# Ledger of designs, part 253: VHH binders against q9p7j3

Target 1, 174 residues: q9p7j3
Amino acid sequence: MILPLFPETQVHVFVYENVSNCAAIHEQLISQNPIYDYAFLDAATILYKKQVYSAIIRALEDRRDEQMKTKTIHSEVILSLSPKTEISSAFRQFSMTKKSKNIVVVKIDSKLTEEEEFERLDKLVEGNRVEFSDEELQKLIDFKVLKKNYKLDPSTLENPLASILSSIALRGYS
Short names: E, the ipSAE of ESMFold2; O, the ipSAE of OpenDDE; V2, 0.75 times the mean of E and O plus 0.25 times the DockQ between their complexes.

## First folded at step 19 (VHH)

Design ic7 (framework vhh_5c3l_4; at its last look DockQ between E and O 0.02; V2 from the best seeds 0.00; counts 0 for: placed apart)
Fold by ESMFold2, look of step 19:
Structure ic7 (fold): chain B 174 residues (1-174), chain A 120 residues (1-120)
Amino acid sequence: as target 1 above (174 residues)
Amino acid sequence: QVQLQESGGGLVQPGGSLRLSCAASGFTFDDHAMSWVRQAPGKGLEVVSDIAWSGGRTWYADSVKGRFTISRDNAKNTLYLQMNSLKPEDTAVYYCARHNKYGIPDQDLRGPGTQVTVSS
């Protein structure tokens, strides 16, 4: 992904479906194993590519401005998906759990090509890689979760993108 | 061994103040955002405040805004909660909690708690 304000920051995003080892990955994240330093998101919470890109941009802006609430850029992406600045809710709502079936995985500041990063990640995740696309994401979303996380109006759920992106961009304005 | 130990709770009359402390050991304290969480009798856990790894940003639940102040001293590996204008509904066990560095929630990473009781 090419970010105009962050041209030297290499970002990779991967989507996996039917992941069989989320419990094992979760244990490694709980243990804070640095090999697993990615943002592991539950795909049930992600409907759009732009949702993920907007959270990445917001996290990078907060890093640039020395306003990060969390220590790693990957945990800051997870926080940035939330319309609120409350850390516990953001992590609970958007992070992969040991019961997750499908995940979105973000790597920021990668020193590897997409292919090389995929080779590393594929050794960690037991699942089927699918394209990072709105088409694939909409197959994996849980709309009840999406409505709740972003407090979406039921009458606009067929195209909630603008509401979601506004929530990400304007959260925590102080 | 990762350890969190709360202290400073007690019995206080309505309108009073208490200052809670949380001593952290066994991990790099300033790698982690921290929270205070409380459990009132017969109720679930609720987050009352959180603070950035650096201490630069904070958040407060509406029920405690203006009365409670979270702070941290990274040189002493200690988290604080100053509680003013205490009300009976603030009665709870108060826990400090560490947020996972990579953003995976872990409720079990909290101390044993300190009891705060606000009563006449």
Scores: ipSAE 0.702, ipTM 0.870, lowest interface PAE 1.1, mean pLDDT 90
Fold by OpenDDE, look of step 19:
Structure ic7 (fold): chain B 174 residues (1-174), chain A 120 residues (1-120)
Amino acid sequence: as target 1 above (174 residues)
Amino acid sequence: QVQLQESGGGLVQPGGSLRLSCAASGFTFDDHAMSWVRQAPGKGLEVVSDIAWSGGRTWYADSVKGRFTISRDNAKNTLYLQMNSLKPEDTAVYYCARHNKYGIPDQDLRGPGTQVTVSS
């Protein structure tokens, strides 16, 4: 897909459930294998499409403004999901782990069509692709983790999307 | 059709060495990047190392850096993996894999594998 404010940047987002090789993927990420140039998120931490898009947009804005805090655009996406400024905290909160089963995969600056990217990822991810939708994300979310990551309370849980987006937008402004 | 055949695996003690070879045929060998991948019991497929078509660029997983060396002889259509200071954690079936059009070592473009067992 193409974002209106970033017409030269092609973005793809995929959701996989029942992934059996997260540990192997994690090892490649630690080793910084260029083949795995994606943001791999734990789906247990993602509730909304807008949450992901907000993080992507924030990362792209940071890159545009030469304000990136991390080394890569994909790591910046992970950081952008977090209300905290610490990179390590953001990764602990949102990044795929060896124990993850469901993941959200984000590709920035893709040179492939969505179908081509799917074919490519099919060789890397051993799992079932599901639709990138709020409905599907809702099935994979861990609300305990979500509440912890964004410090949601009974009042903010009435409109969690607003709270999440505010947390993302206001990171570093507290 | 693409044909790859691994050899050189075996049983070694910790700290030992092995040299794996992969004979390639059915395609233009020096047009493709190649990888060594491995699969340990109960674990997923892991890319261990890769090498560009010319041999000018190599990559290694952190777990094998400083111990393994990938190389190739394009005149002989052969890929190599020198494995030193072997550990029990290196026990796996090792495959030679050709990269596909997306630059990924493809499981459909690999050999039957060779067993490497590191045990005291």
Scores: ipSAE 0.432, ipTM 0.765, lowest interface PAE 1.1, mean pLDDT 94
ESMFold2 (binder alone), look of step 19: mean pLDDT 85; pTM 0.864

Design ic8 (framework vhh_5c3l_4; at its last look DockQ between E and O 0.88; V2 from the best seeds 0.83)
Fold by OpenDDE, look of step 19:
Structure ic8 (fold): chain B 174 residues (1-174), chain A 120 residues (1-120)
Amino acid sequence: as target 1 above (174 residues)
Amino acid sequence: QVQLQESGGGLVQPGGSLRLSCAASGFTFDDHAMSWVRQAPGKGLEVVSDIAWSGGRPYYADSVKGRFTISRDNAKNTLYLQMNSLKPEDTAVYYCARHSKYGIHDQDLRGPGTQVTVSS
């Protein structure tokens, strides 16, 4: 898809469930294999499409303003999901782990169509692709993890989306 | 292979200052954001500060804000931590840590650490 404020940047988001090779993917990321230049998110931490898009937009804004804290746009997306500016916390809370079973994969600056990118990514991820939708994401979310990551309480849980987006948007403005 | 080596620790009195250095080798230094973490006796690892790959945008733990300053020299592959107004509760082993270029959590990439002891 194309974001209105970033018309030259094509973005693709994929959701995989029952992924069997997260540990192998993790090792490739540690070794900095450029073929794996994606943002690999733990789906247990993602509840809304707008949560992901909000983080993508934040990362793109940081890049535009030459304020990226991390080296790659994809690592910046992961950082941007966090309400905190601390890098370790963001990566720990939102990144795919060796034990992850369900993941959200983000590709920025793609030169391929969505289907072409999927075919490429499908060679790397051993799992089942599902629709990138709130309905599918809510099946994969761990609410305990979500509540912890965004410090949600009974009052903010009445409208979790608003709270999450506010946390992402206002990061660093406390 | 990836190597990190901390130095500059020591024994100081409360209110004193130390400057820690971390020498990095075996990887492209400016591809990575960096952190200082510490472990006090009987406590877990605590992130003290982090810094962007190109410098700037530092994070500081609330306990060290206004007292510690993180910086880096990418030309020298070196990370620094200036510690002022040191307190006894700052006593710990201090480690420099490399963050993943692709955003995964990898806490294993630390140096052997340098001991900082603040005592009267």
Scores: ipSAE 0.908, ipTM 0.946, lowest interface PAE 0.5, mean pLDDT 95
Fold by ESMFold2, look of step 19:
Parts: C-alpha cells; structure tokens; sequence
Structure ic8 (fold): chain B 174 residues (1-174), chain A 120 residues (1-120)
C-alpha cells in the first residue's frame, strides 16, 4: 500500500492470530536481528485499521521533518500509537510481548510485493494470517486494554475511534 | 560487554543541584533512545525523562518538569541528567535505561543506579 502523502513509501500490514512463538520473536528483537525489522504490535491493543494507519502517517511525518525520537521507522510507529510522548509507556503498551497471542505486523519501506513480504514474514511467525480489517481486529481486541491505553471514559466509549485518532494526532501538543 | 554505568549521585540540600552521568559501552549508543528512571524508597519505578537517539525531543515527568534537563553526547556515548532545585521528594535511586532499537516491550538495558539523597 502507498499513502498519498508518501508516494515512494510502500507499506504492508499483516495480522496473525494464535501465534505460538512470540517469545522467540522477542529474543530476536532484543538481539537486534535486522531480519526482524518490523513493527510487532500486540493485536489486543488495536481495534481499527485507521488506528494503525494514523500511527504510520505520524511516524512518516516525523521522519520527513527529522523529528523521529527512535532510530527505526518501525519503532517510531509503535511510539506513534501512544497518546503520550514517553517512549517507555508506548513500547510497554503497544509492542508485542512474550505473552502475546495475536499480533499486527507493519513493514514500511518494503521493496517487496505484499505476497513476497508475507512469504518472508511467514517464515518468522508461527501463527495463522487473517485479514487486516476492522472485522478481524474487533475479534482480537481487549477492550479493557484499549480503554486504559487511551484513557477512554463512558462519554467516549460509544464512539472510541474519534477519541483514539485525536489522541494520536495531538500527541505532543497537550 | 554491553554496559550502562551511572555516576554523580550523592547527598545534597534542598534547592541544590546535581548532574548525573551515564557512560554507555559495548553497543551503538546513537541507535537508541535513552531514559532516566528512578525508584524512591518503598515506591515503584518512575520514568523521569527520556530523549531521542539524536539528542532532541525530551519527555519529562510532571514532577520534574522545569527543574531537570536530560541531554546526551553521542560522541562520548554519555547520557546526562541535570537536576536543579532539588526537593526531598526527588530522593531515589536513579537508573540510566536504554530503549530497544526495534521497539520491544519496555527498556532492554538498565544500569545499576546511583543514589540521590535530598536532605537538610
């Protein structure tokens, strides 16, 4: 996928359910293995496609403006999901953990087609690919986690998308 | 060996200043955003401040905003925390922490810490 404001940047997003090897992936990320240079997100924290796209756009804008806080565009996506600018809380709240069961995986600056990137990623992730769609994400979300991460209250729970997107867009301005 | 080593802690009177340093070795320092975290007696860990890999874009906890300044010198592989207008509530062990390059859960390296005590 190519975003209009970033026409030279190819992005792929994959969703896996029932992942059995998150601990092994986590070890590779700690070891800084460049084969694993993706954003690995816990799907329990992602309710909407637009949530992920908004974080990708924010990360790409920060890269364009030479304002990235983290070294890689993928770690910057993870940071950009957070309503706060604090790095530790963003990584803690949104990154895949050793205990994660379902994940969303983002690749930015891909030189591969979606099917080629999937073939590479599928060698790394032991799980079942599902569609990147609001319908599938809704099956994987943990609403308790979502409410905590974005500090949603009863007045926003009926339409959380607007509150979530505003939190991502306004990060650093409040 | 991959290592973070803090220094500069000590005893200081309220209203005083201290400058903490953290020397990094055994890894590419400017691949990583960095933070200072502290643990006051009997309390949990609090992130005090963080800073971009490049040395910009700092975050400060509300409790220290306006009094503390984080900085880094990538040529010297060193992270700093200038602490001014110190209060007794700032008494804690202060830790230097590295954020993962690839954005995994939590900080992936933390030093042994340095004690800061603010007491009259």
Amino acid sequence: as target 1 above (174 residues)
Amino acid sequence: QVQLQESGGGLVQPGGSLRLSCAASGFTFDDHAMSWVRQAPGKGLEVVSDIAWSGGRPYYADSVKGRFTISRDNAKNTLYLQMNSLKPEDTAVYYCARHSKYGIHDQDLRGPGTQVTVSS
Scores: ipSAE 0.719, ipTM 0.879, lowest interface PAE 1.1, mean pLDDT 91
ESMFold2 (binder alone), look of step 19: mean pLDDT 86; pTM 0.871

Design ic9 (framework vhh_5c3l_4; at its last look DockQ between E and O 0.87; V2 from the best seeds 0.84)
Fold by OpenDDE, look of step 19:
Structure ic9 (fold): chain B 174 residues (1-174), chain A 120 residues (1-120)
Amino acid sequence: as target 1 above (174 residues)
Amino acid sequence: QVQLQESGGGLVQPGGSLRLSCAASGFTFDDHAMSWVRQAPGKGLEVVSDIAWSGGRPWYADSVKGRFTISRDNAKNTLYLQMNSLKPEDTAVYYCARHSKYGIHDQDLRGPGTQVTVSS
């Protein structure tokens, strides 16, 4: 996918369910294996496609403005999902863990087609690929976690997308 | 081997100041955002402050805003925490922590800590 305001940056997003090797992936990320240079998100924290794209756009804007808080664009995407600027909280709340079963994987600056990138990633992830759609994400979400991450209340739950996007977009603003 | 070593802690009176340092080795320092965390007696770990990989965009806990300043010198592989107007509730072991380059939560990468005691 090409984003309108970032035409030179190709982005791919994949969703996997029933992943059996999250612990192994986690170890590779700790060891900083460059083959694993993706944003690995816990699908339990993602409700909308626009949530993911909003975070991607925010991260790309940070990079454009030379304001990245983290070293890699992918870690910045994870940070950008958070309504807070605190790094530890963002990683804790949105990153894949060793215990994750369902994940969303983001690739920035890809030089491959979606299918080519999938073939590459499929060698790393042992799970079932599903469509990147609101319908599929809705099946994987943990609403308790979502409510906690974005401090959703009964009023904001009437339109959670608006609240989530506002939180991402206005992060750092008082 | 990844190593972090905190220093600069001690005993101070309320209203006093301390400057903590963290010496990093065994990894590329400027590949990582860094944090200071602390653990008070009988309490869990609390993130105090964090800083970008390049030295900027600091974050502070509400309890230390306006009093503490985080900074780093990437040429010296060192992280700092300037603590002013110290309060008894700031008494804790302070740890330097490294954030993951790829954005996973890894809270285990920290030094042995340095004791800060604020008391009359």
Scores: ipSAE 0.902, ipTM 0.942, lowest interface PAE 0.5, mean pLDDT 95
Fold by ESMFold2, look of step 19:
Structure ic9 (fold): chain B 174 residues (1-174), chain A 120 residues (1-120)
Amino acid sequence: as target 1 above (174 residues)
Amino acid sequence: QVQLQESGGGLVQPGGSLRLSCAASGFTFDDHAMSWVRQAPGKGLEVVSDIAWSGGRPWYADSVKGRFTISRDNAKNTLYLQMNSLKPEDTAVYYCARHSKYGIHDQDLRGPGTQVTVSS
C-alpha cells in the first residue's frame, strides 16, 4: 500500500495468528540477520489499523526530517507506537517477544508486490495469516495491555482511538 | 569480540559531579541507540537515560532530569553520562546498554557496570 503523504514508499502490513516460532525469529533479530528486517509487533498491543498507520507515518516523518532515534525505519515504527520517546519501554511494550502468539509485521520500502513480500515473509513466520483489519485485530488485542500502554482512563473509554492517536501524534511533549 | 566497558565511577559527596564513559568495541556502534541503566542496592534496574544512534534526541528519567546529560562520540565509539548535583539516591551500579538494531524486546548488550557511591 502507498500512503498519500509518502507516495514513493511502498508499505505492506501482515497479521499472523497462532505463531509457533517467535523464539526463532527473535534469535534472528538478535543476530541482526537482514532477511528479518521488518517491524515485528505483538498483536496483543494493536487494536486499530490507524494505530499502525499513524506510527508508520510518524516514523517516515522522522526519517524525512533526519530525526530518527533508532537506526532502521522498522525499529522506528516500533518506537513511534509509544506515547513516550524512551526506547527501552517502547520496545518492551510493542515489539514481538519470544512468547508472543500473534504478530503484526510491517515492511517499509518494499520493492515487491504484497503477494511477493508475503511469499518471502511466509518462509520466516510459522503461523496463519489473517486480514489486516480492525475486525481481525480486535480478536487478538489484550485490552489490559492496551489500556496500560496508552494510560487509557475513564475519560477515554468511549473514544479510545482518539486518545491513542493523540498519544502517538504528541509523543515527546509530555 | 563484542564488548561494552564502563568507567568513571567512584565515591563522591552529595552535590558533586562524575562523568561516566562507556567504550564499545566489536560491533558497529552507530547502528544502535544507547542507554544508561542503574541498579541501586537491592533494587531492580532503572533506565536513566537514552540517546539516538546519531547522538540526538536524549531522554531522561524524571529522577535525573536537569542533573544528568547523556552524549556520545561515534568517532570514538564511546557513550557518556555527565552526572551533576549528585544525591545519595543516585548510589548504584551504572550500566551502559545497547538497544537492538531491529527493535527486539530486551536491550541485547549490557556492560559489567561501574559503581557510583554518593555519601557524606
Scores: ipSAE 0.766, ipTM 0.895, lowest interface PAE 0.9, mean pLDDT 91
ESMFold2 (binder alone), look of step 19: mean pLDDT 86; pTM 0.881

## First folded at step 20 (VHH)

Design ja1 (framework vhh_6qgx_2; at its last look DockQ between E and O 0.01; V2 from the best seeds 0.00; counts 0 for: pae O 8.4 > 2, placed apart)
Fold by ESMFold2, look of step 20:
Structure ja1 (fold): chain B 174 residues (1-174), chain A 124 residues (1-124)
Amino acid sequence: as target 1 above (174 residues)
Amino acid sequence: QVQLVESGGGLVQAGGSLRLSCAASGRTFKGYAMGWFRRAPGKEREFVATISWRGSAIFYTDSVKGRFTISRDHAKNTVSLQMNSLRPEDTAVYYCAAVPGYAIYNTADEYDYWGQGTRVTVSA
């Protein structure tokens, strides 16, 4: 996919359910294995496609403006999901952990088609690929986690998407 | 009462310039991107330009690139569209709109708030 705001950047997003090897993937991420150069997110924190795309756009805007706070674009996506500026909190709240069951995987600056990237990723992840869609994401979300991460209250329940998306764009400007 | 109000439309000769403004009232659109759309007589509404909350991520439809400039002023809670080298094909009602976060697809369905429009007529 090409996002209009960043027309030279190809992005792919994949969703896996029932992942059995998150601990192994986590070890590879700690070892900084370049084959695992993706953003691995816990799907329990993601309800909307627009949530992921907005975090990607925020990370890309910060990269272009020389405002990135993390070492890689993929780690910047993880930070950009958070309404807070602290890097360690963002990773704790949104990253895949050893105990995660369902994940969202983001590749930025891909030089591969979606199917080529999938073939590569599918060798790394032991789980079932599902469509990146709001329908599938809502089956995997933990609403208690979502409410806590974005401090959702009764006044935002009618339009939680707008609150979430605006907080991603506002991080660091409040 | 939340409103977006466009101004600055009118009649102009081909090759001329106009500056459209859009004032927001009833709320500040913190963390919203802003956009301009237009509807020509007998046509569907089409995307013109968008600008991020920070003002640095900007996208223009191809037919206006290099001629139109979108900008925003947070102190005045406004967004503007400077339109230069106008052509008869730019004749339309121009609409201001607001979307939470970022404009992702540049489609009208993304935008939560809309103005009523300002008419621009470009004569040959």
Scores: ipSAE 0.822, ipTM 0.913, lowest interface PAE 0.7, mean pLDDT 92
Fold by OpenDDE, look of step 20:
Structure ja1 (fold): chain B 174 residues (1-174), chain A 124 residues (1-124)
Amino acid sequence: as target 1 above (174 residues)
Amino acid sequence: QVQLVESGGGLVQAGGSLRLSCAASGRTFKGYAMGWFRRAPGKEREFVATISWRGSAIFYTDSVKGRFTISRDHAKNTVSLQMNSLRPEDTAVYYCAAVPGYAIYNTADEYDYWGQGTRVTVSA
């Protein structure tokens, strides 16, 4: 997929449920295996496609403006999901853990088609691919975690998307 | 016995440079991110910089960006902090720290291992 604001950057997003090897994936990430050059997110923390895209766009904007806080675009995506500026908080809030069961995987600067990228990623992830859609994400979300991550209250829960997007956009601008 | 030992601190004039080094012993710290923190007189410990195991992820606190450079030498099992254009506000005890995992952290609570620190004093 090509984002309108970044026509030179191809982005792919995949969703997996019932992933059995998150611990193994996590170990590969710890070792920084270049084959695992993705942003691995815990699906329990993602409610909307726009949430993911907003984080991607924020990261890309930061890169464009040479204002990235992290060294890699994928780590910047993770940071960009968070309303907090602390990297530790962002990763604790949104990154895949060894205990994760459902994940969202983001690839930035892909040179492959979506299908080709999927074939590559499918060798790494032992789970069931589902559609990247609000409907599917809604099935995987942990609302307790979501509320905590974005400090959602009864007044904002009526329109959580707006609150989430605002939080992402306003990070560092308080 | 796992140990982190900092070196390279000292007295320097404003605008000067220092290179801090942290030597790890007792383990290889494979898969560990390494970081630098500092504590100025009368202040709390604050994050300075961190680098992932392979160095593909690096993060700096805003006040040192463009002036400080963190790097690793796997062969020597060390992490370094090149500090240029030093300022009086950079005066502090600098601590080396290690944290397991892929993610890089800018909070001290995440780090499991700490050095005893090396003092950096920048005079006006």
Scores: ipSAE 0.009, ipTM 0.252, lowest interface PAE 8.4, mean pLDDT 91
ESMFold2 (binder alone), look of step 20: mean pLDDT 84; pTM 0.861

Design ja10 (framework vhh_6qgx_2; at its last look DockQ between E and O 0.88; V2 from the best seeds 0.86)
Fold by OpenDDE, look of step 20:
Structure ja10 (fold): chain B 174 residues (1-174), chain A 124 residues (1-124)
Amino acid sequence: as target 1 above (174 residues)
Amino acid sequence: QVQLVESGGGLVQAGGSLRLSCAASGRDFKGYAMGWFRRAPGKEREFVATISWRGSATFYTDSVKGRFTISRDHAKNTVSLQMNSLRPEDTAVYYCAATPGYAIYNTADEYDYWGQGTRVTVSA
């Protein structure tokens, strides 16, 4: 899809559940295998589509403004999910781990259709693709992790969307 | 809570210019994207422009591209809409709006807070 704020950049987001090879994927990421040029997120940390898109936009702004803190746009997406400025913390909070079972996969600067990109990614991920929707994400979320990552309090827990999105936007600027 | 107050509306001749301003207040305003919408007589509210919290990302509806410019001043907590080469079809009540984080879909439903609007009339 094309985000209106960045019309020259095509992005794709995929959700996989019951992924059996997260450990193997993680090893490929550590080795910086270019075939795995995606942002692999732990779905347990993602509650809303807008959360992911906001992180993508934040990362794209960083790139456009030449203010990226990480080496790649995909790593910047991971950082952009976090309210914290520390890269290591952001990765611990949001990135896929060897123990992850459900993941959200983001592709930036894709030259392929969604279907073509899916076919490519499907060779890498051993799991079941589900719809990228708030409904599906809600089934995969760990609220304990969500609360911790965004320091949600009881007043925001019932409707954490605004708090999450504003924290993404405010990182490093508050 | 966020309060938005528009100003700068008025009567202008076709081809003229006008600058709208929106002042935002409230503790919840931090980290919000801002946008402008408009409602012409007998028509539904439509998206005009949006700007990110940072202020480096903008998006415009096609009919105003090249003529309108959205900007924001963080120090003053204001968002502005510079409207040049105005046309009679630009006649509308213009509304300032705010949404947490970033504008993704640019639909009215995405925005949580709205101003009361300022009237812009462009005569032929």
Scores: ipSAE 0.891, ipTM 0.942, lowest interface PAE 0.5, mean pLDDT 95
Fold by ESMFold2, look of step 20:
Structure ja10 (fold): chain B 174 residues (1-174), chain A 124 residues (1-124)
Amino acid sequence: as target 1 above (174 residues)
Amino acid sequence: QVQLVESGGGLVQAGGSLRLSCAASGRDFKGYAMGWFRRAPGKEREFVATISWRGSATFYTDSVKGRFTISRDHAKNTVSLQMNSLRPEDTAVYYCAATPGYAIYNTADEYDYWGQGTRVTVSA
């Protein structure tokens, strides 16, 4: 997919459920294996497609403007999901862990079609691919985690999308 | 309630310039992207341009690239559309709009807040 705001950048997003090897993937990420250069997110933290796209756009805007805080564009996506500026909190709250069951995987700057990127990723992830859609994400979300990560109060819980999306764009600017 | 009010429309000859402005009230639109849409007589509302909250990421429909410039001013809580080298095909009612976060798809249903529009007429 190409996002209109960044038309030179190919992006792919994949969703896997029932992943059996998150511990193995986690070890590869810690060892900085370049084959695993993706953003691996815990699907329990993601309710909307727009949540992921907004974090991607924020990371790309920061890269273009020389304002990135982390070492890779994929780690910057993880930071960009957070309403807070603290890098370690963002990773703790949004990254896939050894115990994750369902994941969202983001590739930025891909030179491959979605099918080609999927073939590479599918060799790394032992799980079932599902559609990247609000319908599938809603099945995988943990609402208690979402509420805590974005500090949603009673006034925002019935329609949290605007609060979440504005937090992503606003982080560090007020 | 949040309001968006467009101004600066009018009659202009082909090749001329016009600057549209959109004033926001009821909130400061922190963390919102802004955009312009237009509706020509007998046609559907179409996307023209969008600008990120920070003001640095912009996107334009192909027919206006290089002629139109979107900008925003946080101190005045306004967004503007500078329109140069106007053509009769640019004749439309122009609408200001706002969406939380980033404009991703540039479709009208993506935007939560809309102005009432300002008419631009470009005569041959």
Scores: ipSAE 0.825, ipTM 0.913, lowest interface PAE 0.7, mean pLDDT 92
ESMFold2 (binder alone), look of step 20: mean pLDDT 85; pTM 0.869

